# VH-VL binders against Protein-tyrosine-phosphatase MKP1 (MKP1), part 5

Target 1, 143 residues: Protein-tyrosine-phosphatase MKP1 (MKP1), of Arabidopsis thaliana (Mouse-ear cress) (q9c5s1r149to291)
Amino acid sequence: ECSKVADHIYVGGDAVAKDKSILKNNGITHILNCVGFICPEYFKSDFCYRSLWLQDSPSEDITSILYDVFDYFEDVREQSGRIFVHCCQGVSRSTSLVIAYLMWREGQSFDDAFQYVKSARGIADPNMGFACQLLQCQKRVHA

## First folded at step 15 (VH-VL)

Design s1 (from q1 with heavy chain S54K A59Y)
Fold by ESMFold2 at other seeds, fold request of step 18:
Structure s1 (fold): chain C 143 residues (1-143), chain A 121 residues (1-121), chain B 107 residues (1-107)
Amino acid sequence: as target 1 above (143 residues)
Amino acid sequence: EVQLVESGGGLVQPGRSLRLSCTASGFTFSRSWMDWVRQAPGKGLEWVAEIRNKKESYYTYYAESVKGRFTISRDDSKSIVYLQMNSLRTEDTALYYCARLFYNEWYMDVWGKGTTVTVSS
Amino acid sequence: DIQMTQSPSSVSASVGDRVTITCRASQSVSSYLNWYQQKPGKAPKLLIYYASNLQSGVPSRFSGSGSGTDFTLTISSLQPEDFASYFCQQGYSTPLTFGGGTKVEME
């Protein structure tokens, strides 16, 4: 269940995050842990980690961190690295950030980016608050 | 011209300390990860320590055989990486290399010529 | 720790020979396997990284293959400057570990 979404972006849940062989076999160099208060940095010495502290709640504000996340994804791409983005189940938090990045990077609408991520990872399902936030900030991320 | 030059090796008594330096030139040192690797006489290579760049918060990692005794550090303004070696043992006798690590595939593409540390009574 | 075992420990060979060196890991290292050459009194020099990628400036007579636990370094036609020791190194897991080396000597 390590889902490849782009050449440099992979998505999954905690089960993959704690399995070094899956991460290494996919050439992962960087890990974005969306749930730093739940999941530890399992292999700190073997990867480059960044942690976020997101709850899977409609009231959680993800738009304030989007450009920092975009910069990090671009840093990884420029270094020819591969980033694994995860939360607990790889359903809402991690997929929402990747959807936002595709909207920004590729100029896709929320619906098109969501369908693209869902085709790569069938369980992708941002919570309603995240979906609304991404729809409302579509012009901002396309600028 | 990419270069790494180690210095500070010598003969020391067991239990004493020694500080190695590695001066880098010809590349963006501040963005690089740096490692120390040692080679005992007539033996293979042993990884010793690593220090990451500023973006990775200068995190350090050590081989179990030196943990608690050795400290790796760096000064990006001078392009120098250090290895402080305390409580030296006869088993630490080796040629010490400084190397640049490329962390995507975890290989060392640039090595210094090494500095010799001899620990004997 | 991942133990790396090289075979053979030494090889007697002549200029022009094909030389094959193997490296076996105690567990899968995927493709995170690098090869170095070390001449007497010199620092190691990277030859091949990530199992099969030839480092810039390394002659094309050097090649690497394998994945998982079994890896091979091949020198297709040995040259006088190739008499040296060769080491594999896994990059899969910290601590990074090296094979015991293979010395390639003149027959």
Scores: ipSAE 0.648, ipTM 0.881, lowest interface PAE 1.8, mean pLDDT 92
Fold by ESMFold2 at other seeds, fold request of step 18:
Structure s1 (fold): chain C 143 residues (1-143), chain A 121 residues (1-121), chain B 107 residues (1-107)
Amino acid sequence: as target 1 above (143 residues)
Amino acid sequence: EVQLVESGGGLVQPGRSLRLSCTASGFTFSRSWMDWVRQAPGKGLEWVAEIRNKKESYYTYYAESVKGRFTISRDDSKSIVYLQMNSLRTEDTALYYCARLFYNEWYMDVWGKGTTVTVSS
Amino acid sequence: DIQMTQSPSSVSASVGDRVTITCRASQSVSSYLNWYQQKPGKAPKLLIYYASNLQSGVPSRFSGSGSGTDFTLTISSLQPEDFASYFCQQGYSTPLTFGGGTKVEME
């Protein structure tokens, strides 16, 4: 399912990432592929791609890339684009990045941002390591 | 005033090369995607090539009919997009347009006047 | 590649007539369908983008409709400056492709 979380942010898994019609019907212009090791850029000439290489592991460090991701989300918003953020199932990696963005952009706590994302995408479930990392960097992200 | 002005067209023999230029003004060229579209005499429009901006790593894409023979490039400091056309064939004869592409809906909102390329012996 | 078929290839009409031009895609292009006007010796000019959005500065007598595979450009009351060729273009999939054109001529 392609889940709309914000006017410019959509989240999903590989099933949506490889279906051009779903992406185009949702007006997607940009694709953030969180799992470059696993999923290719399926339609490179038809979208703007950015790939990350994240494992769904509690030991994976996502905090080091957050401001690069925020800048990219803001660039898409400023261009009136729509970004599709995906991992394999759209559960942990992609939702963690979107939660972090809402914390930064909206000044929301981790819990509030997580509840917001989960209301839009019920299977959202950052792994324990990602959740801990976002809680630990909450003050830094809000600054 | 937003403008695109093509130049560099001419009459050439098959197998020869030409380089087309398109000079842009009146908009932020470095943020724009730029395309070439051609129109053979009395015929419809054919998309030829595209070059993306710096944020998109200047990726280039080509129609199959020109891939390997044509090279699109750009110089953001001069606001110019180029089309290097090698190994020209008679079927490349056309009026070549430079266009600005808006990738949200994939339309071309600004077109140049075109430059004519004629390939004949 | 997505093939675009325009109909008719030409139409003869008088000032004041309502003119409709159709464009059919070989597969769904959603709403990624754009319309251009081209006068002899001139560059194409964007009229309609994303199936139905009127480009800034284009007269309101032009309108676009459709989605999926079947699209229509309508000129509600033809004016002398509207005698030209019209092209559709899909923006759904690279390579971008154009219809063969429809020439609107004075009867």
Scores: ipSAE 0.648, ipTM 0.879, lowest interface PAE 1.9, mean pLDDT 92
Fold by ESMFold2 at other seeds, fold request of step 18:
Parts: structure tokens; C-alpha cells; sequence
Structure s1 (fold): chain C 143 residues (1-143), chain A 121 residues (1-121), chain B 107 residues (1-107)
């Protein structure tokens, strides 16, 4: 299922990532693949891809890449594009990046951003390590 | 004024090479995707090749009919896109257009007037 | 590859006539269907993008409709400058492919 979180941001799992019809029907122009070592870029010639190599593990560090991801989301917004952010199930890795973006862009607390994403995608559930990392960086992201 | 101007066409024998150039002006060339489309005499349009911008790592894509023989490239400092055409065949005879692609909806909003390539003995 | 089939291949019409051109895709292209006009000796000119959006500077007598596999271009009241060839093009999947064209000519 392809979940619209913002005008330019959609979230889902591998099932959507490999379904060109769903992606095209939602007007997707860019795909952020959080799991490059698991999922290939299924339609490389038909979309703009960027791949990350994140594990769904509490010890995986996502804070080091956040501002690069924010810049990418903003580039898509400036081009009037729509980005589909995915991992395997669209539960932890992809939703964590989108939560972080909302914290940065909208000035929301982790809890507010998480509830916003969860209202759009009910299965959103960052792993404990990602949640802790976003809580710890909350003040820095707002700076 | 947004403009594309192709050059480098001509009459060549089969098996020879040509290099087409397309000079862009009036827009931010370095942020644009650029395509080549050809039209054989009395025929419809055939997409040939595409090169993406720097943000997309300059990725290139080709029609199967030209893959391995044609190479698209660009020089952002000069606002030029190139089509290197090797091992030319008679079926490559066409008017070659350079076009700017808008990738949100995958349409070509700006076209050059084209440059003619004739491949014959 | 997605095959694009246009019909009719040609139309004889008079100024003021309503002209309808159809384009069929071999598989769904969603709304990724564009229309171009080409006059003899000239480059193609974009008319309609994303099935129904009118390109800037194109007269409002041109309109596009459809989604999925079946699309139409309509000229509501043909003008002398509209005698030309018209091509559809799908933007759903690479390679980008064009219809064979429809020649609109004076009766």
C-alpha cells in the first residue's frame, strides 16, 4: 500500500516498490530505497533513484545521513516531484527518515511527527534504536 | 528564448561514424534531461537516447536498435549534448532531433529543428 | 515495449469541423500520454501533456482526454493552421514510444 504522508512524500514497502503501476498512478517521480543491499532499483530507467543501505537494527546509525536525506527531499519538493520512500515493509527504516524530516521541516517533536506519519500509515513503527536516535537528536534537528 | 540547435549531420557510408551536437540556450541546461529522437523519411518518430542531469549521475539510456553503437554524452560547461553514432547502417537514415525532456510527465517541451543523417553507399 | 496505435491514419476535414484522433496503448500507461503537432518540414510541437493538460501557448480548441489504454485528441473547431500531422507519445515506460501519426488535411 502506498501511503501519502505529505504532498511530495509517499511511504511503503517492497510490494509497492516493485509495482510500477502503483508508483505511476501516484505520480511518483523519485524513489528513495532504504535497503539497497536487499531491494534492487526495479525501474531504474523510469524513475529517479537514490539508494541507502540501512539495516533494521537498533544499532544502525541513521543520524549521520539525515541532512543528506533532508536535502534530497527538499530538492524533490522544489522540482514539484513526488518521492516514494521505502524499505522492506514500510514500517521502520523508511518511516524513521520521514519522521526525522517532519521534525526538521515542520519543527515537530518526535512524538508529533510520529503520530502524523502513523495517522497516514498505521503500521509505522520505528525500531527502538531509531526512535531513541531521533529523540536524542530532536534538539539538534530543530537548530 | 529557449532554443536547441543541432549540427553534425551529413551523408556517410555504412559502417562509418558521425558525431551530432546539440547546443542549448535560454534555460538551465545543467539541470535538464536531454533526449535524441529520430524520424526516418516518411516515417513516424523513434526515441533514440537520453542523458540525465548531474543530480542523476548523468545516467544514459538507449533504444535497443542503437544500443552498443550510439553514445550520448554532454558538456554542461558548454551547454552541449552529443550523440556519437558508430557502425552506421542504412536504417539509421533519419532527421535527428534534440529535445529537452520534462521527467515528471515524460514529455518533450522543446525540440530543435533537427540535423539530417543519410547512410548510403 | 509499449506499442502505440493511432487512428485514423488520415482525416480529410474542413475549417470549422470537429476533429477527433484516437490513440491506443498496448498496455496501461496511466495518464502518461502526450500529444504533438508536426507541420511539414518542422519539428514536433507539444500540445497536450499528461493526457489532458494544455501546453502554454496552445489554443483552447485543442483538448485531450483518456487514461489507461485509450486516449483522444480533439480539435473543437478546425482552423487553417491546424492542418498537420499529430502524434501521441507514451511516457509511462522507457523506451518512450510514439504513435504512427494522424495526418489532418484539407478536404
Amino acid sequence: as target 1 above (143 residues)
Amino acid sequence: EVQLVESGGGLVQPGRSLRLSCTASGFTFSRSWMDWVRQAPGKGLEWVAEIRNKKESYYTYYAESVKGRFTISRDDSKSIVYLQMNSLRTEDTALYYCARLFYNEWYMDVWGKGTTVTVSS
Amino acid sequence: DIQMTQSPSSVSASVGDRVTITCRASQSVSSYLNWYQQKPGKAPKLLIYYASNLQSGVPSRFSGSGSGTDFTLTISSLQPEDFASYFCQQGYSTPLTFGGGTKVEME
Scores: ipSAE 0.646, ipTM 0.878, lowest interface PAE 1.9, mean pLDDT 92

Design s2 (from q1 with heavy chain R31G A59Y)
Fold by ESMFold2 at other seeds, look of step 17:
Structure s2 (fold): chain C 143 residues (1-143), chain A 121 residues (1-121), chain B 107 residues (1-107)
Amino acid sequence: as target 1 above (143 residues)
Amino acid sequence: EVQLVESGGGLVQPGRSLRLSCTASGFTFSGSWMDWVRQAPGKGLEWVAEIRNSKESYYTYYAESVKGRFTISRDDSKSIVYLQMNSLRTEDTALYYCARLFYNEWYMDVWGKGTTVTVSS
Amino acid sequence: DIQMTQSPSSVSASVGDRVTITCRASQSVSSYLNWYQQKPGKAPKLLIYYASNLQSGVPSRFSGSGSGTDFTLTISSLQPEDFASYFCQQGYSTPLTFGGGTKVEME
């Protein structure tokens, strides 16, 4: 439900996003809302929010925003914060961004990063378009 | 040395306005969140307002008791936080502190000495 | 809003005594509980953050414990400079709220 993927990165869906106690018990400081047109910023005064407007569609282009997402994850890490990354179900959009970050930060292949995220969150399942985009951009996302 | 210095307090009649200033030094002011906390004579501490940094779009938040009457603002070039207090009431009488908030654990690690606001006829 | 209740409201103690102050929240605040010391005529000073972390420069005779709704500040051996008021503050939910304070006085 609130899946810890890295010391500073947690992943989940709307059910966790709207539960302040789960967020606070996990020490969450920042929230990346991938679905700003669906999910509101539930606790705006209690966390730092950033919203994206991604559809869970194979035609949705995520590569154009990856650099901004990586910078944001690094800003949170450098401040010793914890970021909760979510979409509706925590399956495709949020996990795809975290997979991309691990590829960039850790130098992992798509397959290794995906398995790492899936071991922490078993329902992780990027849509085919996101998976293809990350595979095609594998060399570009490495640090 | 990290320091916060408040000013602008005084004696004022109900319904009038005051603007408090808090000058910061010794730290990177533009990256900090800043809060106002007040302490009525012989009473405990009451959180009043907060302003976030530019990365957080300078969002402001207020205690319900002051919402609509008080406005917090900042000038990063001068390292100053302001509290504009309009429509003052006798219940607003207090020593007003500015404080630096650390938002990971929501504590205030630097406080000023405070400035006294007295609202009476 | 989350109400913070401190007890006792005051305590008379001697140098060398162990002093325990409690803070109770009206709902769980997880570990988002901070402690401040305030000497007469002075601003509050942070002692403990996130329930149990000692702020830099604070003597090790101060310690904090607790989680959820019940928290404790302990001064293991009271020193002359520790006669002051102590306040807890929750950081779980805005508005941030403080306990009513505990005054530690010389006997």
Scores: ipSAE 0.650, ipTM 0.882, lowest interface PAE 1.9, mean pLDDT 92
Fold by ESMFold2, look of step 15:
Structure s2 (fold): chain C 143 residues (1-143), chain A 121 residues (1-121), chain B 107 residues (1-107)
Amino acid sequence: as target 1 above (143 residues)
Amino acid sequence: EVQLVESGGGLVQPGRSLRLSCTASGFTFSGSWMDWVRQAPGKGLEWVAEIRNSKESYYTYYAESVKGRFTISRDDSKSIVYLQMNSLRTEDTALYYCARLFYNEWYMDVWGKGTTVTVSS
Amino acid sequence: DIQMTQSPSSVSASVGDRVTITCRASQSVSSYLNWYQQKPGKAPKLLIYYASNLQSGVPSRFSGSGSGTDFTLTISSLQPEDFASYFCQQGYSTPLTFGGGTKVEME
């Protein structure tokens, strides 16, 4: 399932990532692959790819890459593009990055951003470590 | 004024090489994706090659008919795209156009006038 | 590779006529279908992109429609400068492919 979360942001799993028809029908121009060690860049000549190497583990540190991810999302938005953000199932890694972006871009709390993403993609469920890290980012950003 | 000007075409024997150049002006060349498209005499258009910008790591892509023989490259400081054509064949005879690609909808909004390549014994 | 079939291959028409050109893809290209005009001895010029969007500077008598596999380019009232060849191009999958062209000629 390809879930539209914002005008320029779509989220899903590997099943969507390897289906060019779904991607093209949603007007996807850019793909952020959170799981470069598992999923290849399936259609390199047809999209703009960026790959990350994230584990779905509470000990995985996502905060160190957040501003690079935000810059990429903003670059896509400024070019009037649409980015598809994916991991294996579109549950934890990809949704955590999108939640973080909404917190930063829209000034939303973690809870508000999470509920917004969950309303668009009901299976969204950041692991406990990611949720904790984003809550810590919220306090630091608002200090 | 946005402009693309190709050069370097000519008559060559099969198996030989040519290098085409495309000089761009009137736009920010370094941010653009650039393609080569050819048109054989009396025939339709055939996409040949593409080079992306630096944000896309200058990735290159080729039509199967030219893969391994042609190399697209660019010099952003001079606003030039090149097409190195090795091991030329008679079927490579065509008018070669340089074009700017807009990748959101994959259309070519700026074309040069073309340069003719004739491959004949 | 996605094959693009244009029809008719040529049409004889007079100034003021409505001209319709059809492009069919061998598989769905969604709305990734572009139209170009090419006059003799000249480079192609973009007319329509993404099935129906008119390129800046192109007269409003040109329009595009369709999605999936079947697309049309319409010239509502042919003008003397419109005698040319017209090509469709899919942008859905690499390699990018073009239709064989339709020549619009003065009768």
Scores: ipSAE 0.588, ipTM 0.869, lowest interface PAE 2.2, mean pLDDT 92

